# VH-VL binders against q9vpl3: the designs that were tried, part 345

Target 1, 224 residues: q9vpl3
Amino acid sequence: RGKINIQRPKAPHYERARVVAVTQPKYPELPKAKSCFKTRAERTQQQQENPYNEIIAREVRNWLDHSRLVAFFHLSSITADDIFRVRVQLHKQNLHLKSYGSKIIEQAVKNTRYEAIVPLFHSNHCIVFSPDPEKTAALLRIVRRVPQMVLLGGIVEETMLSRNQLVAYAQMPGLHAVQAQLVQTLSQAPGHLIQQLQAHQNSFVQVLDVHAKNQMNEETPKST

## First folded at step 11 (VH-VL)

Design db14 (framework fv_anetumab)
Fold by ESMFold2-Fast, scan of step 11:
Order: structure tokens, then sequence, then C-alpha cells
Structure db14 (fold): chain C 224 residues (1-224), chain A 121 residues (1-121), chain B 111 residues (1-111)
């Protein structure tokens, strides 16, 4: 609840498992039981399949379904205090910073039109959701403060956009008609999402910028 | 509507401290970066640094890192540029400006009128 | 890092067009849409004329246009007027150690 949060470094499960293994009592030879008792590996696999994972995946799907803006970031090492400050600033703009494990993301988007985003989450990541796509510019101005957050791409009005395309969208005026036309133009040239999110398309962005500016110049003199 | 108003001209001696101000009005102060730009007499523009007023996160030009301190008080929508010990070479016009840039794009859409700082012995 | 390169001066006659160049590197001018242009009259604060290579703020005449090719950005002023006489500075975001850099400035004379 406080702004300053002291987080203890998380102990890897591997260290705990190793300590347990080293300190375990010596077991004498026993007749092999004919029981159907599950092995440790089998119990671990069953625990992994528990309904908690599905509940969180459903939460992610709800965020995707109800958000008109979704932005994906690679997240480098960052302190709990720093990420908390970013989360608070984003929240003031109705931007919701969430972090989910890769398996949860995969379960959430499996068999949906967003399945292509799974490869983006091979490493540390976070996602920002908002019901308001007009907040894209505000989002990107805020994350300029956070070098640990690297923009990968996003989804605006259900259209997948590369990093450069999302930046171009944010640079457009807040006029609904101009932004809707930009999104429509981007959706007419679908490439592989991963390649688009990793590639620089300066010429395409410039064409979109010229188009948007021409529309603005033509519409500006109109009073109402 | 959007306006940045800077403090008045200063005449100081070497070794003195100084703090100049830049007050924003007509917009949400904490939603924009504020930059400081220096212009020595008869010379060009030099970017000094920027501040995010919401949490006072700063980024400095390497030339000015450790030479000046940029701060902000969001409760009064004011940014500051401060020297602990002025030098004659600090004589210049200092501008504050609002950064409207998005992500990796930086540009200053509104500028303060400038504060002339003269340091002479 | 090395600042952006601009010609020291450029001149033109009323009604003509002139172009001011701004040359950088692939990490600044040659990158994404990082370039902006400022106009400064003597004794006054700079005014934003172009942002993100080619966009004009409201209130800036359409006689001013920006473009970019490779590592060189250009500001073009058509239909020159006496009031255009000023210093012009380009600037860019840079992915190097300095996140923002200015050009040396160009004095425009309208004769």
Amino acid sequence: as target 1 above (224 residues)
Amino acid sequence: QVELVQSGAEVKKPGESLKISCKGSGYSFTDYWIGWVRQAPGKGLEWMGIIWPEDSHTRYSPSFQGQVTISADKSISTAYLQWSSLKASDTAMYYCARDEGIYESYYFDYWGQGTLVTVSS
Amino acid sequence: DIALTQPASVSGSPGQSITISCTGTSSDVGGDNYVSWYQQHPGKAPKLMIYEVSNRPSGVSNRFSGSKSGNTASLTISGLQAEDEADYYCSSYTSSSTPYVFGGGTKLTVL
C-alpha cells in the first residue's frame, strides 16, 4: 500500500528443492508397493493443470476483450519501487499495467485471433490495457521515463500493430476519423506479426503520416 | 492557453548559488516532460536535460550532468534549474520548454520566454 | 556525440523557395521520425515549426514543409516573406548517450 515497497529477493524453487533433497532422511529398502500412488513428477503435472491457471487465463481474455488498446513490452530488470511508480502514473490515465506468465498468456490467446503474440513473451514482459485508444500517446510519453520497458507492439481497435505502427498511431491527431483511417490502412497490409514488430518500416510510417496530415489540413478549416 | 512563464533575469557573481523557475499553466503539468535549453550569447541552442514532473525523474545531457540540478514541484506546476556554484561560463539565456514528443520522438511545442543569467566578477 | 550539421547561412528573395539541410547519423536523423525544426527571431524564444520530420503544428504556415532522405532532413520554405528572416535549428532524438541534440543553426537572410 505504501509507495516504498521492500521486496525480498525471491528464492528460486530450484534452491529449495535442492535443500530438501540434501536434507531428506535416508530411506531404507522397501518392498515395492502395488499402490497407484502418484509419483512426484505426476503430482507436479497435475498441480500445473489446476483450475487457478484457467481462472487467470480467463482474466487475461477479459482484459483483451474489453480493451481497445493493448500494448506489449519487454521488461528488463526493474525495482519494485520503480514499477509501482509507473503503474500509478499509468492508472491515472486509465492505463492498466499487468504482468502474466508466458504459459498463462498462451492459454489465454490459444485458438483466438491473437495467438500470434505468444512468441513475444519468451522473456520478461508486461502488458498495458486500456478501454481508450486515445491514451496511446499518453502511454508512450510515460514509458519514455522507463528504459527497462521496451515497446514490442500492440493491438488497437482489434488490429495488431508493430512497434513502428503503434508509434505512428500515437503521433496522429486525436481525431476519430484520422485514427480510424490509419488503423484501417494498417489492417489492409497484414504481414507476419513477429516480423512487423521487429522490423523498421520508416517509409510506410512516413506514407501514413503524410496521409493523416493531408486529411487534417483538408478538415481543419471546417468549423463544426 | 498553454503557457510557460519563467522567472526574471539574474545577475550573480562566480561561486553563488541560483535557482530559476518555469511555471506551466493551461495544461496538465504532470502529463508532459519539461526540458531546459541553454543559449550562450551569440551561440546556438544546447539541450541540458528533461524532467518528468509526476515523479521528478530526470535525464541530463552528458555536458550538464553534475553541473546543474533539474527539479519540479507538481503541486504548483513549476520546474526548476539550479546551480550550487555559478561560473562566468554559465552566462546564457535559459529556456524551459514542454516536450510533446511520443516514445523516442522529442520536440518542444511550447517555450518559456527565457531567463537571462549573467555571471560576472 | 557530434551535433547535427547545418549550413551556417542561406539566403533567398521574396517569393522564392529555399531549403535548409540537417545531416546526422543513422541513430538520430536517419532513424525513425525524430527530427524537429525551430525558428528563432533575434531576442525571442524558439518556435516549433516542424515536428516528427514533416508534421506542422497548428498556426504554422503551410509554406513550411519538412522531409527526410537517409541521414539528411530538410526544411523547405516556399514563397519567402521578410518575416521568415530568422535563425533555424534542427533537432533530433538520438539513441546514443545524449537523448536529444540540436543542429548548429542556419541564419536565413531574405534580401
Scores: ipSAE 0.369, ipTM 0.670, lowest interface PAE 2.4, mean pLDDT 79

Design db15 (framework fv_anetumab)
Fold by ESMFold2-Fast, scan of step 11:
Structure db15 (fold): chain C 224 residues (1-224), chain A 121 residues (1-121), chain B 111 residues (1-111)
Amino acid sequence: as target 1 above (224 residues)
Amino acid sequence: QVELVQSGAEVKKPGESLKISCKGSGYSFTDYWIGWVRQAPGKGLEWMGIIWPEDSWTRYSPSFQGQVTISADKSISTAYLQWSSLKASDTAMYYCARDEGIYESYYFDYWGQGTLVTVSS
Amino acid sequence: DIALTQPASVSGSPGQSITISCTGTSSDVGGDNYVSWYQQHPGKAPKLMIYEVSNRPSGVSNRFSGSKSGNTASLTISGLQAEDEADYYCSSYTSSSTPYVFGGGTKLTVL
């Protein structure tokens, strides 16, 4: 009965039409000037005046506000089928894998405690959200089998954690671990945390090489 | 109580096939990696490989890739280690163990009692 | 075949403290909190004693402690008892193609 399905418009077509209508570009377009100087704030404000970006930024904000666990990953090339299988496994543990553009992330976290995470999203990325911080260990065990996903850091109970701090948190049982991480993170200068997160990002050639080697071990049988 | 129970001792001749088992109980079997570790008589521990039971995704030590097959049946919470053709050099104690490691930290928190495999002509 | 380096044997008297070393490289022992320690009595399966360099599982005596300095990890047993007589193995995650590596093992004799 493929004929009947082909002749009927799918629900996504109606939703897409609505989104397109709402996000239709305003004319005229931005002024083109090779020697024009605009402040960073002015450029950012103009880019983020898109109503579509505001809607999605609010969605991101709502995920951040309602999630007690947020984990950030660099995402190397991966097939849609493979990432879908990861998403299904994570969903069984109440872990929600999302991907958003860097401009949308910046809009969502601007003027918040979490603004320091923006540099992590200038490359390919994805985010995992959960209302349950006890699921951090389950998350990291699942992701360990996905060499294309490289942990950058996260937020637990509204506290920003580096990669190593999030891994350490996952290995600690109970409430005392959360309290210890809160004290340590809150006492750190924002610049020091950003520097530490950027150091992990800059070491990606080493980390990605390790994951690539792991992938070769897992995909290439030693029968040749 | 978390427990891993392995199959009984085996005595085989070179060229024979063998499949030994490791049954997990007292925890969610599909939420933890299962590893296999070999110990030759009077020798130390050698890591062979691991399996994620939810989808049977495996990773082997280069020394054991192509020499053994690791598999799992999640419906009965059991992992397996299999040889298509045994050699005298395969004589060893074989342990299964649950990997509680997270991300890049790998360690075995619970171990099976071991299966002694003796291969002699 | 690169393995972690342990002394073949160590001995001590009851009530004394002994230390077992485990030496690797910057990609394993020296990298991060990758080191674990296992105790094995003759004819028995190994038992996890220390994980992530210095953490003890529930049920492991506080007489056992772990530490590291550079590329060398150490297992220290204080108040040595007869039942501590066993083989001890260190293990580490490594960034090489083999994610797990074991030390050669140390036989502890309680005099």
Scores: ipSAE 0.309, ipTM 0.616, lowest interface PAE 2.6, mean pLDDT 79

Design db16 (framework fv_anetumab)
Fold by ESMFold2-Fast, scan of step 11:
Structure db16 (fold): chain C 224 residues (1-224), chain A 121 residues (1-121), chain B 111 residues (1-111)
Amino acid sequence: as target 1 above (224 residues)
Amino acid sequence: QVELVQSGAEVKKPGESLKISCKGSGYSFTDYWIGWVRQAPGKGLEWMGMIWPEDSYTRYSPSFQGQVTISADKSISTAYLQWSSLKASDTAMYYCARDEGIYESYYFDYWGQGTLVTVSS
Amino acid sequence: DIALTQPASVSGSPGQSITISCTGTSSDVGGDNYVSWYQQHPGKAPKLMIYEVSNRPSGVSNRFSGSKSGNTASLTISGLQAEDEADYYCSSYTSSSTPYVFGGGTKLTVL
């Protein structure tokens, strides 16, 4: 989808500028009919230690307010070129990959229903935003090519979902099934949901330990 | 309609190189993983590996890592499976298939017709 | 080696129901919804019959159903017909180092 202006001569830095423009962090434009949100009532003035952080925190809140799909990932070491390629692929599906510091995330979600997610961002992380929750399956298919990104959980239609719940949501074929899953999620205490998200971080550490042990065994197949 | 069309049967001698193809049509080729599955004569199915056509990122089964190369050319919606030096044990039917799965769920919804590779001296 | 265990053969008469098992471990079949089933007629490519344990693709007869209990997944074929005679394979995600495996296959004979 990136619009290409074929009426202008092509130059090396023009192509780079075009690619950068399509991957730059932008607040997604919603249809005019969807400009009225209940989340407007939740907006509050936040006290900031650094004016720069306040500006970025407000950008994060705008992403949260306009996005009906938010997915949280642990992000291991990855090259700038690799993450850029992933951002371009995600952008084609109206999926916006962002990285923000833990302090900025804390300021952005302070006094909101999502304040409990702050502990998830104490390590390296990234977040994918989209106004279209139907793109969850496309997102998870694309991130399959990025072993450095490990799904922790997300938010769909203002409802916090664990890793397993978000994967199940992506696998549901119809809107009726989605509504049933959301009702089940709404029946759980907020503490239970954050505990499940933290459990997935612990499971990730266990998976890394098992992977490291298996890799060591494969590297030295003749040793006991 | 979704279709995967594979190249024709091959008869080769040990030590020869070979590259077989799988062309996708009727869908957005770069939006789906393409897997390769081997079936030795009288044996079951073995997953060899898969490729993400948008950037040619590959994942291989440990059993086939280093033995074959999987590649793709998205401009012609074609995936490839290649051997630098064939062995008699490479004699098998080779299938390509489109992976409809997400995250850790893997399944093939459409399959190519298969390419029979016979390696004999 | 085959990571998933299937019976080598199973048989039934027209109109009866048969079940084919697929046994793995807690990290593959016993994990999340990882299991799929394929039907293969002689000389033909495999065809997807069931995905994500129990889901049926459009165009597959409702006589085919899938389920899972613990580390064993099952494919059940009700109202058995002559055209169902084929080899059936289960498959599952296993791990990051061995992401996908097939079962050994089961030959279904319609008597």
Scores: ipSAE 0.610, ipTM 0.787, lowest interface PAE 1.3, mean pLDDT 79

Design db17 (framework fv_anetumab)
Fold by ESMFold2-Fast, scan of step 11:
Structure db17 (fold): chain C 224 residues (1-224), chain A 121 residues (1-121), chain B 111 residues (1-111)
Amino acid sequence: as target 1 above (224 residues)
Amino acid sequence: QVELVQSGAEVKKPGESLKISCKGSGYSFTDYWIGWVRQAPGKGLEWMGLIWPEDSYTRYSPSFQGQVTISADKSISTAYLQWSSLKASDTAMYYCARDEGIYESYYFDYWGQGTLVTVSS
Amino acid sequence: DIALTQPASVSGSPGQSITISCTGTSSDVGGDNYVSWYQQHPGKAPKLMIYEVSNRPSGVSNRFSGSKSGNTASLTISGLQAEDEADYYCSSYTSSSTPYVFGGGTKLTVL
């Protein structure tokens, strides 16, 4: 169950980054010539050891430790107004939408039971956290408002679930949900789960491509 | 018990405006999607659009985008379907229905009784 | 145009089993568990009979069952009764822009 919200940063990372990006002038990037004295390994090590990245990675670990529901989504281009409205609705249900860089996710889950999720974050992504697993159905109904968010999988009561398993969990009555989770835990293999999650991501890309082509065809007049 | 109650039958002339209603009761109205389904005389079912009552977010069928407006008033648990200018081809039975589906599973578990709209000169 | 294909009519006798088909593509019926079935008596609103291919809502007789093979979903009614005479519609998710696509409907005649 863990500690209350007092242990978590007050402002969500996305809202802070958005405000800063809008109001702050862009600083010029350092010339690449200044980085030529560092090896690839040295640059990677320095970046991984950045104190600010560790603070954010600690925030991610805190969310994982204190959330009984975690859902992973692929996220396509979306307007600031649309994502804000979704975030407000999710917050009313005690569901917290967060976005973090892939390197921060990797740093946060390294040497933990959740290290298997890292491959999911090589592309655009977002995560929804909640202390209440009974909100899974509400989450998935709200996500229908956001076609840019595609479910990849999740974690319920510290158990990794594929997309289909999370959807099945959402449809179960509360009393049966614990039993279903136990059965799923007994049937899960870490390697197989990673393959399932990667396959779902690839299937989504294919479906999105087919859908985009169908939308283009629908926009073109059939008889001219 | 879950119930959707629709407004009464309407008889209109082409060019007139119309707004019909669908009131939900027996459940949390803002926690479920409401859809509108049309059935022309002697024809099948055709989905028109969908609304999330919590923030009045709407999705329209490509066939009905720009033809009708769907809205909701969550303070009275009521969804609406409206036309600015009716056509004779709008003559049909109109149903509202609650979607109970999860994620990519879309289905209507409860239906209103229907509102017959007749548009004739 | 109708995206899902159903036979216009089927008929059976009391006590018989009948099956109504609903054929789509690999992205709708052939995809995930997207298929639902509705029963409509003349002058009445549709009633949900089957959801997610094979699940029955509370209050629907176990004489009604659903299944799917490839791009074709089927509604089977066993022990056919006079009150089963109605129009039956299948529905499937196809895309985010058309989350509900209905079949053309099948008129079931008993006797």
Scores: ipSAE 0.595, ipTM 0.791, lowest interface PAE 1.3, mean pLDDT 81

Design db18 (framework fv_anetumab)
Fold by ESMFold2-Fast, scan of step 11:
Structure db18 (fold): chain C 224 residues (1-224), chain A 121 residues (1-121), chain B 111 residues (1-111)
Amino acid sequence: as target 1 above (224 residues)
Amino acid sequence: QVELVQSGAEVKKPGESLKISCKGSGYSFTDYWIGWVRQAPGKGLEWMGYIWPEDSYTRYSPSFQGQVTISADKSISTAYLQWSSLKASDTAMYYCARDEGIYESYYFDYWGQGTLVTVSS
Amino acid sequence: DIALTQPASVSGSPGQSITISCTGTSSDVGGDNYVSWYQQHPGKAPKLMIYEVSNRPSGVSNRFSGSKSGNTASLTISGLQAEDEADYYCSSYTSSSTPYVFGGGTKLTVL
């Protein structure tokens, strides 16, 4: 508004506007020089995927760093309803079931002490996290009803355990007994400690080998 | 302490319905499986089925699938075993038992005192 | 009908050691730590004596021990006492559809 002339303009319908509306504009052609480049949509998706993966990878690392109990499972075909029921039961025990892509897990654990777990996730998998290692028995009791979840191993108090070792840990009478066992392990001669660590690695390799062989077969290995 | 208390002895005729109970106390009822085990007179132990009380998920022995119904009411920490139509062959002692097993282990750590069911004309 | 094989009866004198066997297959008794043992006195409910082959619950005498070799599990009772006279049942996991399979039971007589 302002000091514009008080005289009202005549009816301002423009022939130009009508002509432009009835003539479909020609879209510019994509230059041949740009044919070596991905489409803008493809570029945008790739850029968006990178930040998303990085954010989720940081979430996974945070779970690993702040959980005193981490359990790794192979996950066979299971319905959304069935896995949701399992998540609800686990959540009541402060156990948090998470599923992440193998690429995200690799990004999360790369250059960390957990890098050795990457081979566990080359197939369908899920992870259960808890700040409370005393919940290991509750976890395994609940998972027992879910044949689609096969225990591969875990991490308790930053110590990698095989399937059998994690089950044995769950059978211990309480945290004090576990702490005493850890202190005994740490107080052993360097040679014996190295042997124990190698045994844990060998146990994980054995679990991976057995799991991989089972993954290659629809059923447990049967010879004809 | 942990205790499983079963309902009293029952005497029934063939064709009648029956529901027996097993009440858990001294532990978190919804955190343990409850199984039912049958023992015919002078015979051994035979597992019938079990229930997860938190969501009433059940599994039955192939021999008892369709023969009995297992249920639970977590609000009163009680599990049930039910027949729609009793047969003389159902005469047995019935035990409920708590499963303490974890992952691949399956065992009963505490047992109820048993409910004797007699089915006769 | 899948069942585990136990001897019908065993006997011993006070102070002796006796062993009760439980024979299955490679997928149950032989496969993992699936074996448990129960003691049943006449007119009473069974009592857990051994779980996962060799573990004792709190309150079970250390005279009771469990072991396994191949497809045969064993319950050993050392320093046999009169109160040990009872029926003993083994049990093993076999499959998710039959997670508790019991043996036929063994009557232990203390002479």
Scores: ipSAE 0.334, ipTM 0.613, lowest interface PAE 2.3, mean pLDDT 79

Design db19 (framework fv_anetumab)
Fold by ESMFold2-Fast, scan of step 11:
Structure db19 (fold): chain C 224 residues (1-224), chain A 121 residues (1-121), chain B 111 residues (1-111)
Amino acid sequence: as target 1 above (224 residues)
Amino acid sequence: QVELVQSGAEVKKPGESLKISCKGSGYSFTDYWIGWVRQAPGKGLEWMGVIWPEDSYTRYSPSFQGQVTISADKSISTAYLQWSSLKASDTAMYYCARDEGIYESYYFDYWGQGTLVTVSS
Amino acid sequence: DIALTQPASVSGSPGQSITISCTGTSSDVGGDNYVSWYQQHPGKAPKLMIYEVSNRPSGVSNRFSGSKSGNTASLTISGLQAEDEADYYCSSYTSSSTPYVFGGGTKLTVL
């Protein structure tokens, strides 16, 4: 049998007082009949999810329209506490880390010059927005602290840049004219750029594999 | 002006503990990585580790992991390198340096003057 | 395992140009703009001379220039002066576990 405590003191007065106390708590309202409630809630939720997606898509479009710097990252598993610390560090530099679902991104950029970025958001991702393109160097220096964030590419002054092009932009002296000229040169082949962005995504999977293998082997090869 | 100022020379016996310091000034201390570089007498430069002062995130060279501890106190813009038990082979000049590198570009733009650590019996 | 190879010594006379090489692999020196160069006078801290292969920090003489071809980076000093006599170290990212790897160093003798 189960454990039976026959020796517990009988307390009819205490149990009676306890019953009186618990019968007076505020009673939460019971939900509607299960089947009727579920079908109605599901229908209402579906309608609310569609309007919500449109609202957030417009928010993303506003971020794109008002940001002179947008950077795209693949995001591996990271704790809420770690990502919060990264957001705080980025915010100090006027860099705004956002995460949106792939369908919301697709809805936001459809029929825009940025439609080519959609394939970058097939897997886990995040985006950093800033009104200040001069903060690209600060962004990339902070991201070195976050191995879970892998740069895929970005948009600078409304021009789409691959990973290598964005890094090159960050490495340039702080002369706007020189940077603008590079951006214009880099923007000449949108179809080729899409291929470069896809190639970099594949290269990042390989880099993540190599990094994971190197991290796993960091101690075992040394012991021999 | 950007400057890194290190603590003074140390003479220690094997088995003793030691903590040396590197104070940054003239820049935002929490916005840059601080690295430690060792130079044994008459030998070349070898990297030991780096710290991100904002949250004290550290990365160590495989050769120095478990042998030293790197820490930082951002309230006083100071990074530290610490040994729990010194060995004679720890005799070297120790430099701190600021990393200005972008993404996968790693380089030190400003260096401290160095701290000479001599460990002898 | 040698990650970055430098000649142990080079020499030149005042006014000459000399070049110091730093040889790695396609994943480090040959891979991206990973290479930096440091000058160290006896008893002094290293000084950054070149970063990201060819960029020169403020305050570094234009007599110093950096370049790379394939897996070899080069530091070139033109108009060699007596004050250039020092040890020179190249450095490069090689992997995430070794993001700072120094070459063995090159002793430059003037005269």
Scores: ipSAE 0.477, ipTM 0.722, lowest interface PAE 1.9, mean pLDDT 80

Design db2 (framework fv_anetumab)
Fold by ESMFold2-Fast, scan of step 11:
Structure db2 (fold): chain C 224 residues (1-224), chain A 121 residues (1-121), chain B 111 residues (1-111)
Amino acid sequence: as target 1 above (224 residues)
Amino acid sequence: QVELVQSGAEVKKPGESLKISCKGSGYSFSDYWIGWVRQAPGKGLEWMGIIWPEDSYTRYSPSFQGQVTISADKSISTAYLQWSSLKASDTAMYYCARDEGIYESYYFDYWGQGTLVTVSS
Amino acid sequence: DIALTQPASVSGSPGQSITISCTGTSSDVGGDNYVSWYQQHPGKAPKLMIYEVSNRPSGVSNRFSGSKSGNTASLTISGLQAEDEADYYCSSYTSSSTPYVFGGGTKLTVL
C-alpha cells in the first residue's frame, strides 16, 4: 500500500492496475474519444443530471446548424498523437473533428430530424463538421490514414446520407448543381437511412476483428 | 494538368544503393497518396507501398516491407523509392502513381512514365 | 501472391465485343465497389480505364465498361479496335494492409 506514482514505467498486477486507475487524478481533459467508459460510466450518467451536458449539447447543435457537411465515424482506440495529427490535417481543409459522449449527442439531437441517429453513438465515436461540403472528398482521403476511424454516414446540405451515399457524393465532379442533384437522388426517408446505417454497424464486429488481427500480424508479439 | 515525372533509367551492380524519384505537378501534392508499383520483366504489376506526403505516413506491401524505403519531400513535390543494397532480382520497371481513391476505394488515376532499374554484374 | 485471377489471354476481331474476367473473394471483389481496371501498351505506363467497378474516367472511350457479379468483375470492350490490343490488369482493395492487389494480367490480341 501507499501512494502510487503514475510515472512508474511498469505494468502492474491486475489488482494494482485497478487501484492505480481509481487513484489516478482526473483533472486533465475530458476523454473525448473515450467518453462513457462502458457500463459503470453509463449508469452514472443515467442516474445523475449533469448541468454541463446542456452547455456542450448547445455547442453540438450550433455545429450541426452551421455545418453543411457532417460526417459520423466509429472511433477505435487511438493514440493522442495520432488523433492530433489527423485533427491538424483536417483543420487545414476547414474540417473540424469533435468527439462527444452519447448522452450529450442524444440531448443535442432530441426533437430534431436527426434524433434517429442516436444509436450510432452508443460506442466510441467522432464527428467531423465543415461549412464546406466540397471538402467531403478531402475528408475521406485523409481518414484513409486512420484505420481506427470507420465511416458510418453523414449529413450534407441537411440531408442524411448512408456511408455509401456519402462516398458517392464525394466521388462526384466538383459541380455544385450536380452534387445537389445527387444528394436529392440518393437521399431516402430517414427510416431507410437508419436501416442502412444499422446494417453497416452490424458488420463492425467483423471489420474490427479483421483490423485487430492485421495489427497483431504486423506487430512483434514479443516486443514487451 | 496532372503529371508525374520519374527519374531516368539506372544500371547498377549487386550491393549498390539506389534512390529513384517521382515529381508531381499540376495538383496539390500533399493532398494525394503516392504509390509505387513494380513490374519485373515479362511479369505483372505488384504494389510495393504508398506514402501520404503531408506527414510521410507509409504503408508497405508485406512482400516489400524492409526491402525498400519510401519517402517524400512535399516542399519539392517529390516522392522517393530507395534500396540500401540492390539484388539482381530487383531488376524491374518501377512506376509511381497517384491514388485518387476515396475512403475504401483504392485506385491510381495518373502514372509516371516508369524508371527502368537494371541490376547486373 | 496474386489474389485475383484473370485469364492469361483473350482475342477478338475488329468490331466484336470481348470480356475479361477478374475473380477474387467475397471480402475483396465481392465486397464493395473496390475494382479498377488498367490498360498497358508495350513499353508504356498503365492507364486507368475503369474505377470503382463501373466508373469511367474522363477521356476513356464509352466502348469500355465494367461490371461485377458475385466475386467476379468484368471489363467489356465493345466495337473492338486495333489500338485496344494491350495488357489489361484488374485491381481490388483486399484489406487496409493490402489496399492494392493486382490480377495477373490479360493479353488482348486483336486479329
Scores: ipSAE 0.527, ipTM 0.760, lowest interface PAE 1.8, mean pLDDT 80

Design db20 (framework fv_anetumab)
Fold by ESMFold2-Fast, scan of step 11:
Structure db20 (fold): chain C 224 residues (1-224), chain A 121 residues (1-121), chain B 111 residues (1-111)
Amino acid sequence: as target 1 above (224 residues)
Amino acid sequence: QVELVQSGAEVKKPGESLKISCKGSGYSFTDYWIGWVRQAPGKGLEWMGIIWPEDSYTKYSPSFQGQVTISADKSISTAYLQWSSLKASDTAMYYCARDEGIYESYYFDYWGQGTLVTVSS
Amino acid sequence: DIALTQPASVSGSPGQSITISCTGTSSDVGGDNYVSWYQQHPGKAPKLMIYEVSNRPSGVSNRFSGSKSGNTASLTISGLQAEDEADYYCSSYTSSSTPYVFGGGTKLTVL
């Protein structure tokens, strides 16, 4: 009961009604109306994104389940034209470059053997998928053209590999069975500690790789 | 069998243009970088530049940026090194080489036989 | 400007071992497994002998080995033979914009 009540009795009824009828339509509460509209639009977007996120999370799980090669990259600022050229070049080698939001990745891998990769995606990122693990060498040679893409690590034959381990795998163009055994050897070998000690790069990826291996060992179903 | 075959020796005068070639065979030409390396008489190896043949993306040594042009024609698996105006100081052996490097590993596994360029008046 | 430092010459007798050094900086030789070694006989193209510090290509004798300590890489040739007499060049990655730098070269004489 304040200022509005005090102001109302001051004017004659008829003159006041005329002024209010003309002035009221010309002075709507625009700032409040615009603020309410923006808030509602934002809420509607958040609600719409929830169902979309689950659908895309299922797509990510499908890619993970059906790819024998998955490579993770940090992605610095890059033009649409440059990333399109990279995507086309990779596609020729049956390599599929995808970008997903961190929340979608988290939903896709939650309660799975791959949950430990989530911290890798807290910054700008992209992922390359392929059904053919022998394309790892081709992938890494193409990515050398793209300084904005920095290799973080990957998954080969369902085994988590650090950057250095994935590069080592790429250098072995032997038979698939031999490569699969090498992947297991690299993932279990204490030698990655020696590489970590001499590496110029931060050991963060290697620490996450060890953590991921520990989680995979705990969650992996017993083979028949 | 992987092979890089370079064009024959050239004798030129200062101010003339020249384009030498390097043809790759026995592998997928567009899947590997091609580099050019110079060796002046009695001197060591100098990297000049490198090209990705699929889209002709190039990187040049600062010493050779603007002095030469590297190009490639993927339809005939051939890379080129070109001068618009030769100098006597361009007299050297020129090698092309395939980069087998993976990721941050850059090294030349196969080399052409070399093209001797002599620039004299 | 950037060139890796190598001794101008080294010599040895047949059957001996020799080592050729290649010194750079922490961002090239001292960085990661960036170092390669090339052998060049007079009038011939260079041949890759070692890549990524210590790896040998197929067809290269196991008498050739590579190693690295700090900012210095080394090429070691054991059981020296007359055919090892050649110029040897080291090379390193430096950056994505300038991926190659070569050493000045070392002339190996087999006495």
Scores: ipSAE 0.400, ipTM 0.676, lowest interface PAE 2.3, mean pLDDT 79

